VHH binders against Type II restriction enzyme MwoI (mwoIR). Designs and how they scored, part 3

Target 1, 363 residues: Type II restriction enzyme MwoI (mwoIR), of Methanothermobacter wolfeii (Methanobacterium wolfei) (o59646)
Amino acid sequence: MKNPKFTENQKEIEKEEFEFLQKLNFIIKESLELFNTNLKNSMKFINYITLPIIMASIESKSFNPFSEIIEKHIAFILNSKMNSLGYKFLPLGYSSDLTYENDNSIIHIDIKTANLENPSDFKDTVPLGINQSSYPGVLDCKIRGKNIKADCKKIKVYPNIPTTYNNKLTITNALLFIYPDYKEIIDEIREDYIAIRELISINLKDILTPIEGSLEEFLNYKPSNEKKRLEPILDNIVRGYFIHDKLRHEFSENVEKDLEEFEKKIIGIAKKLKEREIKPVAILSISIPNGELAPHYDDEIVSGKSWGSSFRYHYKKSGNSVFKGLDNKASRAVFLHINKEYLPVLKKYFDPITVYELTEKRL
Key: E = the ipSAE of ESMFold2; O = the ipSAE of OpenDDE; V2 = 0.75 times the mean of E and O plus 0.25 times the DockQ between their complexes.

## First folded at step 1 (VHH)

Design b01 (framework vhh_7ubx_2)
Fold by ESMFold2-Fast, scan of step 1:
Structure b01 (fold): chain B 363 residues (1-363), chain A 120 residues (1-120)
Amino acid sequence: as target 1 above (363 residues)
Amino acid sequence: QVQLVESGGGLVQPGGSLRLSCAASGFTFSSYAMTWVRQAPGKGPEWIATISSGGSTMRDDSTKGRFTISRDNAKNTLYLQMTSLKPEDTALYYCAKYDWGSEYLPRDYRGPGTQVTVSS
């Protein structure tokens, strides 16, 4: 709006946010090789826990089978590195993938993955959990691609977390890992997964019956969405492999033959994945402003749906937001990594791309 | 297009035996689990047995002592051997390619069925 002057406290907030960005940049650059997924070791990713998740994703066609595995892998690596920098993991029940604290701040990190072939997932906004940001947003005016009301953006949507908790500043960062399109890899392995689903399918009746439900009742279930239907199935399959003794004893004397065939097909999947590495195209860090900074930033920089859903951060609204209280002119949305082979594609969505880079001049 | 054709049903006396067959085409039979399901007059469908591609079986407790599911992958054929038949076994018997995670078992994954009538 009128570009008010930053108070001393507001300048300190931006310094704390920028210092965390510098630490995150260090972690990511030192750990780049650890974020690469080596698909030739598919058997390390395909076990009784991950196989049902991958198979359900392939069958449903609604979930990216690699996104959950990659996000958990990233979270594991990031957790180890955050501890080395003096941050303690906090089990606070927030919807972020990771929450940490040090002496001065509580850090919320939301890990996201996106496919390069779906630019709507990364080019303008990033989704946020309702418990991850302290910035007051505005009501999202679009339903099914249409504006619902001319004045709806004047309605404030308040965050679930405070700007400061127990004298520690709330800092929020989204980490977006952009990957190449891997649909062809999924298509290559789909037939093998379908072929081995028999082992999981045979187990399904025995897992479901102890819950006072029948396979017929399950098959007649009408979910409001696919995830609502699949989550109980995945949980019961995972539990069945580890804790349901009855399941193993219902199988015939040919169980050894089925296990050999199952392992043979898993090896076949590993061979079909070849030596392909899934490497990120780019890693984008987005620093969402603390709510105390709201007088200095666009009032529509965060939008939320009707209460209880989610927020989105619009990091390209009016260009991209910079750390306005700092002299370094650093962007709040910055690439911590770019794979040079994909630079021409990224330039189509980030122009000029140098605005989104954390350079030595801005460090 | 998945095609399944059941046969072997008929009229049989209580205590008798029948062997049902299901001829499969349009998919790689040896790679899929196969299921027998029956539907009695005025009742919903009832699961009987499933067999994996490798031959491991899971059967309903009420029938597993009298019914045996088997397969011949070289002939793309599924079997159900029924012994000690009772009047309550009277139903239309369907074979199906086993499909997990569906809202319900789609009709396009099963054949027209074969009628089994147990009566004196």
Scores: ipSAE 0.000, ipTM 0.179, lowest interface PAE 18.5, mean pLDDT 68

Design b02 (framework vhh_7ubx_2)
Fold by ESMFold2-Fast, scan of step 1:
Structure b02 (fold): chain B 363 residues (1-363), chain A 119 residues (1-119)
Amino acid sequence: as target 1 above (363 residues)
Amino acid sequence: QVQLVESGGGLVQPGGSLRLSCAASGFTFSNYWMTWVRQAPGKGPEWIATINTGGSTMRDDSTKGRFTISRDNAKNTLYLQMTSLKPEDTALYYCARGFYDSLEYWDSRGPGTQVTVSS
């Protein structure tokens, strides 16, 4: 249902979305060094969040070991900056999104991280929950059952959040941080990780996990099949360690030696990690259209493959990366930061690369 | 529920000293590592110091000669002694439980305590 004629209200909607993109660009460029510094600092001491994430990554190979830490750092910095611009944090119960309001708008920011070696996570779509955007999605579905095999057509799914509430416009941005492949870093720490895991599972299991099941749950954690959050398991291990740390001087010489080796290996991993400076390859901002703009955009720009599946925003579909009602045809998907060292790799997936530098430029 | 309330900030001249306090409730304070972080206007949060359950401390190299973190488990209170204050120390100072609380529960922290270093 493409209609090229915008009402004045629809033009104003895109103008407000574009003005938010300008504010987001300012925040990200000003905060880039803070993202890098805070990430590095979080890795330089014994960190029970970092260690289990690395362990899970080594075992699964399907997990970004730093995505959790990076997303928390970004969220914390971004929250401070949004507050300084007059936006108030809103805990509205919409998944784990950053939601804010000011006098004119309600802002949803969905933070994403991607590995440069997994282009399927960033090259043409981003995941999008129906409670993060006001734009209606489309499901391609097939009905399957005993003696039933039929196409149920495309089903239009309406979002849970309104396009406007109390004269405040809903604005949705996906903020995607692309990082280099962590495999080389993981390989450097693998031997220390293996030693730690064996110390825990063989020698220290009864000491470090007084809470029933928590160590076994951690050691058997498989992200691809496990629906449980990793953090509650880590919290139990951390609490067990701190409780027993108070009593270390009362332990036998063998137990004290094993605890000393455990600490030494954790410090070794932390030391190796703090010698790394992990910086984003690129930061991509993707502005999802407000649902009032649906008559001007393809319904399938937000789509899923089956009943109950998650939706994706297809930002590279023809016209999806453009503010259609704006005179300058500004892009909805733009780079706010590029590490130029990685430009040849990025050009394999983005040609041309559109960078926002007060005015957009194409590389 | 975890509650942390910072106090002791104020306006000081360069070279001055302040002692910040953090009153903790809603958890067993003595079983947790505790951290001080600060945030200057327009800047992200900056880690200052951490103290473990045994009283051992880790401090940022840029402030470790001037700032001392300590704890009183009987009073459920965390302290930050600051000396030789500089204009660049001007910030809102927060206390946090452990390491992960400084990132996960920003809104669960108290309002912080403002330190302003100027003439």
Scores: ipSAE 0.000, ipTM 0.093, lowest interface PAE 24.9, mean pLDDT 69

Design b03 (framework vhh_7ubx_2; at its last look DockQ between E and O 0.01; V2 from the best seeds 0.00; counts 0 for: pae E 26.3 > 2, unsure alone 60.7 < 65, placed apart)
Fold by ESMFold2-Fast, scan of step 1:
Structure b03 (fold): chain B 363 residues (1-363), chain A 122 residues (1-122)
Amino acid sequence: as target 1 above (363 residues)
Amino acid sequence: QVQLVESGGGLVQPGGSLRLSCAASGFTFDDYGMTWVRQAPGKGPEWIATISYGGDTMRDDSTKGRFTISRDNAKNTLYLQMTSLKPEDTALYYCATEGYSLWSDEYFEDYRGPGTQVTVSS
């Protein structure tokens, strides 16, 4: 760029972004075993995780419930670890998967999952919404589902997240978990998942309305600052899904049969997930630059999508994946974990010189 | 809690010798490879030598025959014997646990100590 020199303030911004990357590396490495999808805990624990996710997924009308289950499982684990490090959950409504604060920073973590079968989801870019980072983006020539100008390729937009909020620097990380092809597992649970969605939407919708309050309480749980424990909230959700003791006698034969079918399907899904061991192939951290740093990066670092309200951040472009104010060797895109069994396929899509594993020798 | 504490540095004349020690605690010393690294003022860190848990050593050619790495597992201590010291050897010397990246096909330091200063001057 024409202004390649960083100010002292911009160097301080990159230093704080890099310090968070180091903290993220620490918690991911400490928590690595917990990201395995083999839930060897009791059936009750599996139901506590799986049941709320299935209910939430009904509204999305998703045909891939397993990817959503994995993302929520990752979010649950990270939330507990962030609280242990002094980060407080911050529900600001910015569409980020996880938002936290400490004394110096507001942290936005956007959890991504990708499948080795679809390299377009991980080999070059990550999708970002205008509410997920402070970096200026571009959108395709569609606003609210309609074309604004038929001959334009992209529309420049400004982010809704400020570069600094209440004297705290905003930091955004896209945290990408790459998994082996898990289509066979999706296929195994798809029938049960569809049956559950149909039972709730058609047969049980009016009966299960009381669950809404308990789910909302679960979703708005504030672990680090509340005396309340998560277990009572999850217990209320589970009890609500199966039967309300006071009104059970009032149910018709068909309603009681449908509730039994619902319970059976939920338990079936939990058992299938418990039997499976799915480990990440790799975990990649992508540090999106704070918007104050935009003048030092090429315009080509972002591109529009053909549909939707998001854009793509190109983390592999030479020069654009580097912390420019620190050192040419410090990369914004790094591996936090690599499963050695998948090393050959990862080397097909990534260059160790451009995207390196985060180690002290390289820092 | 992993702790590495270096000692044995100081001021020495050119051609002199020093023996550095690194006392390890908070982990099973016998299970880890150990490394010596130095950093001169205004320069990046420079790898010197690594010793495996089994006693096999690797050494940087730039120190060619002047530095020797060794360990005493009974004392949880790592050593660096330095001979024929030159002004260019002036640096902060620290020990670290050794890791290996299959991704990059190279060794890296995992945990490091605060370092001990070596100054070679007349």
Scores: ipSAE 0.013, ipTM 0.329, lowest interface PAE 8.7, mean pLDDT 70
Fold by ESMFold2, look of step 2:
Structure b03 (fold): chain B 363 residues (1-363), chain A 122 residues (1-122)
Amino acid sequence: as target 1 above (363 residues)
Amino acid sequence: QVQLVESGGGLVQPGGSLRLSCAASGFTFDDYGMTWVRQAPGKGPEWIATISYGGDTMRDDSTKGRFTISRDNAKNTLYLQMTSLKPEDTALYYCATEGYSLWSDEYFEDYRGPGTQVTVSS
C-alpha cells in the first residue's frame, strides 16, 4: 500500500524524531554566535595555514579546504551541549560522525558538506551512506543510461543501522553545511607552486650535499613503495623555508627573490580566502525517517547511482519535506542558519526556505 | 588590540646614526615575525627588512650593510639600527608584524604603527 494509515507506534516514532529535531535545532542555533566569533578570531591566522591548504589541495584536489576544521569545531560544541542535556557520547557509533544515548534513544548525527556550485549534493536531496540511515531504500531502476525492467520497488537496499537498538529508538539526523566554492582561488596558485618546486629542484645543490655518493644517485633512489623521491624532498624544503623560517639565505639572491615573489602570492591567496568569508552559506538540519516508518517514505528514500551501496533521501519529492504522520504540519528539513548575502541564490534552489524560530517560519 | 608604536626618529646629519624602536602590545610578540618599512613623501612604501620569530633576517639589498634589524623578546620591542645615513634615507619609518608582513601593500597598512620620522639634512 502506497498510502497506508500510520500506526500508533509509527506516530510515536515521528513524535520522538520531531522532538529531537527541535532540540538539535535549538542547540545549533544557540551556538552559532560562538561558532561565528571563533571563526572570525581564527581568520587572523589565515596566512599561517594558507600554504598548507595550497599544498593539500594539489594532492587531494579538495575544493573546500576548511570543511574538516569547521566540522571539528561543530562537533566540539555539540558534544559539550549534548552532555549537559543528559546525552551520553558513544564513540562506537558504527561510522556515524556523532552518536549519543539517552534513556529512550540512540542518536546518530552525520555531518555533510556541499559546495554551493554543486546543487545535486543539497538541492531537494541528501546523499546517505549505508551507515547513515535505518530506512530500507528502493532500488533505482534507471542507472547510468540503462533501463532495468523489473519491479524495483520489491527490491530493498538494507542499511547497517537498525531501527532500534537494545529497545531504544534509533534517531538519525543529517547536518548539511553548504559552503562557497573555492576552486577559482586555488586554481590561481596551483601552477605557481609547481614552478617553485622546479626552482628549488634546479638549485638543490645549494642546500643538499650527500655525505656518501652523488646528489644524482641520492635523488634517483626509489624505495619499494615510492616512485618519486624528489617531490617529498621539495615539499619539505618549501615547508622549511616558508613555514619554519629555515633555509633562508641558503639559496642565491636571485632564487631568494623568486621565493619572496611566491610569498607575496601566498599573501594574495590568503586575502582572497579571508574575503570569501570562510563559513557556511547555510546550515540545513534534516530528520531522516526511521526504518519502522516503511512504507511511508518509500518514494523518497531510494538507492543511489552505485547500485545499492548508498541511497538518497529526496526530502522534497512530494512537495515539502514533512513528518507525514504528524498531519504534514512539521518540516523534516529546516535551515538553522542562512548567510543573508546568499539568500537570493538559496531561494533559487529552495522554495520555501524553512527557518527554525520559536514559531516555524518560511522565507 | 594589536598596537605598534615607533620611536627614535629625528633630525640627523649625513653619516650619522639612529636606532629606531617599535614597542608591541596586544599579541604574543615572541610568536610573530616583524618588519620595517619606510615611505618618503610622494612615493610608495619601501620594504627594508624582516626578522622572523626565530631570529632569521631578510633584508633589501639597497640598505645592506648600513641597516640592521633586531628584536628583544623580553621587552616586546623591535629595533632598526641605521648607520651611515644619507639624505635619501629621509622618510617615515614604521613597523609591522611578520604574520601580517606577508600581506600586500593595502593589507600591510592595516597592521602597522603610525611611524617615526627620520630626516637627514643635506
Scores: ipSAE 0.000, ipTM 0.080, lowest interface PAE 26.3, mean pLDDT 74
Fold by OpenDDE, look of step 2:
Structure b03 (fold): chain B 363 residues (1-363), chain A 122 residues (1-122)
Amino acid sequence: as target 1 above (363 residues)
Amino acid sequence: QVQLVESGGGLVQPGGSLRLSCAASGFTFDDYGMTWVRQAPGKGPEWIATISYGGDTMRDDSTKGRFTISRDNAKNTLYLQMTSLKPEDTALYYCATEGYSLWSDEYFEDYRGPGTQVTVSS
């Protein structure tokens, strides 16, 4: 429960935060069609980006192969709109994705993409890094991953972003885009890709003839913070062959045949990816409290997945919405968009979150 | 108590213009987005436009070229300028605090005025 006693200054800060939230919400909602159109333009080139997507998805983790593309489109559109409204783009280095300046505020906007099949990204909480907020979150003295409390008091984790810049108020917002999982498509080719890498590995000595005699040492070299060179080199050869067509002469006929078959499979995967709906299943807009509002949100803003280096903003606690304004009227986290087809799934995670409206209504 | 009072409606010929006003009281007007909605007989509510506290607008494409939403925060008043009116524009026009629900894909009426009738007829 939030402390009902807050200063006039805090109230004013919150007012500005929610005003901007409303503005941002309008911008995003109005720009959805434009976003979709632009995204389609990128998809015209899906054939060229499919292999990199596969390569990036070699790990078994749930992955949105279009996350970077999506984020860039959103950033571009948002930047255009913000500029039209008189905000000046103001990159400040190790901070949020987008930063803007107007006469009285410095605005930080963080764009996040999440996979619907990875609830840890959005269930009950919104994550931000220490470089994306001005609010000092609270950290329990616990062993990470264990319910063991140390004999110490709670501490605050202080972010990189100040609460003010030369008397301009820091305003922070997050935009969360939730997308369907594409894992099933990637899984279709995962084993094939692994096989191709293995095939290349077997033939690596022939391919890398110029460094024969020291090849093993070269491949087994392990930088201090990296894996051995073998994997990156294999990936490099894959790119050389399929993207640049530069290494085809280095392979035997049998190997070439296998590579050609794999190329056909890539094309098939590209088609499947293209046919998938890439529209977000949900968009959440979140107003992150300025640090000057501490400690009113200490129960809602705590350490995230990266203990001591990230924050989680809890919009749900004990089954209730808690991430609201100081007066507990309006939610700081709201849906701006929802695909109704996914409501059954979304209800599992977002029942306490409000829609884009003045009155609080839950999913 | 939130109070919204619409005015400016009436009978107008096709091609005519009207300017609707909505006087707001009982809340901090400049903190809220405002919306115009209309409802014709036998039809459900139809969203026209929404304007943020700062004047950012979102409008339905069907009326976007003819209708303009604006606000004067100093006067706690919302406006809808209508031009090139058509018979199909005949409806009860409501001013409301932003009341679009994504869950139901409906417009809620908890924070709306009684409406002003606009009739477009030759």
Scores: ipSAE 0.000, ipTM 0.206, lowest interface PAE 11.9, mean pLDDT 82
ESMFold2 (binder alone), look of step 2: mean pLDDT 75; pTM 0.740

Design b04 (framework vhh_7ubx_2)
Fold by ESMFold2-Fast, scan of step 1:
Structure b04 (fold): chain B 363 residues (1-363), chain A 120 residues (1-120)
Amino acid sequence: as target 1 above (363 residues)
Amino acid sequence: QVQLVESGGGLVQPGGSLRLSCAASGFTVSSNYMTWVRQAPGKGPEWIATIYSGGSTMRDDSTKGRFTISRDNAKNTLYLQMTSLKPEDTALYYCAREIYGDYVYRFDYRGPGTQVTVSS
């Protein structure tokens, strides 16, 4: 901590951050069963959200659509709850990042998922984009090659998100969902996933275009009259994507057969996923400090490598994971949910007394 | 020492009203997040309502419109006003103080509860 004394303005900033954490706590807890719900009960999740995510995952050459599917499912649930707290969604386009505003603040919620088998993704840091918070990051200027080791002056990088915007305070929360190993689920859908990738690369790539716009606009999208010809094949394609206008009149018999096969494979994936009950091991809320609080924190609580593309928030860094201006020094990283079955493994990475108290004392 | 004591429970007929009180000592109610929770026999605890330090409130949808949480800062007391009571509202009602500690949310103090029975 650079300066131990907080101004009254900085204390008010922490009060607003803590108040948002409390609101987030209650909407997550009241929505907990929605995160634990068997996908069988969420056909719209499979049809409208799942398809665009699978296609995006295929295009990115990532063989892990499950993480993206879960993040969008969480985003959908949260979006429905934030309005009840008086927050209005800010349209930033189709993205996992959620941004809301009320009269006093702009809220950024960054949804993260982690596999319990990969503790490096959750035990002490969370990935943080420079566009996801108002806190300045520090680049560790190190050049590491086979024959070269050079350390240079650390570089301070300022985020694109200001600490206040039009008199509204910026509040950032990273919401981390830890899941059991889902490799078995990925293996089960692998053949259908590969088939979809092949269909896209052959005939569908140029005729399926993602809808540009906000998450809210995407969720409320309706097919146009121009797409009626394809509605019998797969309604959810038309809802999540629009057919490229220049190619609509040139659909060949082969394209129609590929769309039918695409539908069969997507439905196959949907059926396999619907039979799975998806439950988080734990839900961790991380309140990233507003940039106005930087003088009171270690410069390295948000840091990255000079030749890397991402920053990390080091929420377990000693002395930098508490609300410093609050009397009881409440933690910025707190569990909102813990699955009792996984308490022994979680205790390897977190305070075992506190985890035990949650199990015994939660009302 | 911190203490929470609930009162105002009892036997009421369906359609009746009750006002529960929670007297706090050893801390200031207006400086904390205060919650009402109920537990029916053989069931898990059910969250009813919370009043935030700033005065805003959140209520469970199942009781929304019938139950109102409030506080009297001068008396350092939390209240739950219950109207249009139903047999399904029969439960032990607790007040609790919510706090963050280490990496978890928890209720650090709660009262012994006050029994509400709704029957003809």
Scores: ipSAE 0.000, ipTM 0.131, lowest interface PAE 20.0, mean pLDDT 67

Design b05 (framework vhh_7ubx_2)
Fold by ESMFold2-Fast, scan of step 1:
Structure b05 (fold): chain B 363 residues (1-363), chain A 120 residues (1-120)
Amino acid sequence: as target 1 above (363 residues)
Amino acid sequence: QVQLVESGGGLVQPGGSLRLSCAASGFTFSEYYMTWVRQAPGKGPEWIATIRSGGTTMRDDSTKGRFTISRDNAKNTLYLQMTSLKPEDTALYYCAADTRYLGSWDYDLRGPGTQVTVSS
């Protein structure tokens, strides 16, 4: 039954957003097995894809190679499936993880991962850069303590992404994968990562120097970056591995032993990852409203504090939407997958909890 | 310009053997890492083995005891020797020269594939 309080414009926009949600739901359900097992089954994935992430993560102040590996793997699976549905990858500089277009819409997908043990990363809000959607954010003009400047109103911050481009509606979706605590896995592989870094710094520097720039580019790669393409970066990394093979033929036994030790460390990491089945706890699709919908969402749906802080989308504050997502007043977020063994934990934050089905209508 | 063409597939009984070939042209074959990948109907692509330019190999744990990858740089040809075939090995098998997309061979340089069917 249609609600007479909803405008026709709102219904048309949310219908387009809903149609994308249905396609995304199909992709995720069809590809669910790939998220569970691909890492353990692919030495190619470990050697060519995870090595850049591992090397970059070793050099970061915050060591989190597991999260980075998962996010890149998710992006890869989605890209393959989006192309099969007629979406063309669009390398725009909007800071979203993946951008696509078809004949009717421009799609921005922001991939998020969250640890089940840190509910602040998933239970009420999702982080949102002001250049990741067309929806305006609201800056909270509060001074520390009880004092508020009388003439400081809530300030709207407008995104650079338009609500419509070349007569195509801009749709933004935050795709959130919740995983079990992986600290134990990180701790298990940390020594092998450190050993690899030491080998590269001391023994293998000259062998890996040709791919050093490509490793940096891979870590910093965003598919939305207009001037960057993933294929040349991966090609350079593959050519760097070719150099390893050449050196085994041309150089002394000492160089060959160092290469063998490096390969053993990479295989060691791969084995530890293969011994651990990586399963998502839950997958949420969070439909961030198109900016034309702002008059129907009159509170701080997207909000931040002080200049330079990140904005957050409050996906449980969407009562004026025709979407029927989470029953706890989150109308634009739906579960695409729930692992039933974690249902008691998830019910602490979501009640009731329902998996979206293709036969179940949310409009 | 650049081509990969697989051959050697067919129908075999469980426990049988097949040797697949991949003929390469239009690029310097000896300088490329070469890979065998398979895809069963309704399933995603599965990596089988990679061989480096110098001949050293990497193999998937589930098949490495039964499948052997090799190359002949003089003939620009890649091979996969398969033994002790099982019904679960039924798939389209194809070779690939590049690894530009993460975890999949759908957009890498690859051939059209050769069908292997293991049935009694």
Scores: ipSAE 0.000, ipTM 0.147, lowest interface PAE 18.1, mean pLDDT 67

Design b06 (framework vhh_7ubx_2)
Fold by ESMFold2-Fast, scan of step 1:
Structure b06 (fold): chain B 363 residues (1-363), chain A 124 residues (1-124)
Amino acid sequence: as target 1 above (363 residues)
Amino acid sequence: QVQLVESGGGLVQPGGSLRLSCAASGFPFSAYPMTWVRQAPGKGPEWIATITSGGLTMRDDSTKGRFTISRDNAKNTLYLQMTSLKPEDTALYYCARSQYEWLEPTYYYGMDVRGPGTQVTVSS
């Protein structure tokens, strides 16, 4: 059981994982241009996808609005492509972004994004939940990030996803999209959206109410009787705000001037965003091993710091018997795409860098 | 001392509704993303929803149509409104403070503080 290269049960499980990896590779390559977050041409995209998220993030300067936008965009594209391959969407109650089944397997896709300037988020591990895979995790005997002097055993934590369900193998893939640093874009618009916040909270606080909530809540928002939507006197760019119970002719000159300033600032942000195209630096598929493969790996390949902390899957420490991953070794992580412009940076963390041509078994 | 205390659980019939509350103290509540997770008997924890300090919500696909996360910063309280409850929703529900440096759409494993939980049982 301990040699993963020569057990037939292991090879059969890994063949199913590889079959899905090949389908995922096809989807990514076929849809590569669609994964670009293109802000260039759509006032609708800016209004409905980006502006509400940015406005809601004003209170938190550490929040990255682009991560949420990008992951929603990726999920939408992947959902379409999985359906085209005959996978049926399953609402199983697990935290995976997308869950599907076909005749042979249940697929969990966990979409991850990382900033190229934060290598700790991508170079060795990916965050992993107990409810995203069938692989058991291990917790350190630490609390709240503090080291414990006491000699304690690591705590095993069992997943709530079974290794098989209704005679179908469960397969988990973490799709990691590495993007360039957006700090310059965020810094460029930060002062503008702070000014918008001040206009709303000080000058227009009794007139304008922002739409709060998720992207999906915004797209499906229906104004309540308490927040009646009037025909906006503002451009479509500000459709996330409502003028409550007053008609335009009832506003004072000062209110009209503040609304004009607010509109100009929102349009300014939208123009800066539409001139940006956010392309992935690289796309990694990380095939998290089915829990039946646990006897072939060290307990620590899925490890967490303490109860309630993030688990991490150490994808450079786990191998397979069917395909070659990073460093031409039997790693479970495979580059599906690399943007050549970023090769010098990526070589600091991955050596050698190879975009694998996935065939029947391996390179 | 940083503390989270859940309430509002109980026995409810399928199709029923419950509103869970989480009272926070000892930290600047409004500055942190907050999360609801649940744990069914014999299973690991399952993430339900996260609400950022700015009010954006991220929800698990299986429950997002039935469960709504919200917050009241003036009262330092987090809420989970649950509708159309099913037997599979039976679990211990707990709230957690999420770590901001791990801010991504899926925040379920960046939790550094959690409450003791409140039991929800859906039985007919």
Scores: ipSAE 0.000, ipTM 0.109, lowest interface PAE 22.9, mean pLDDT 67

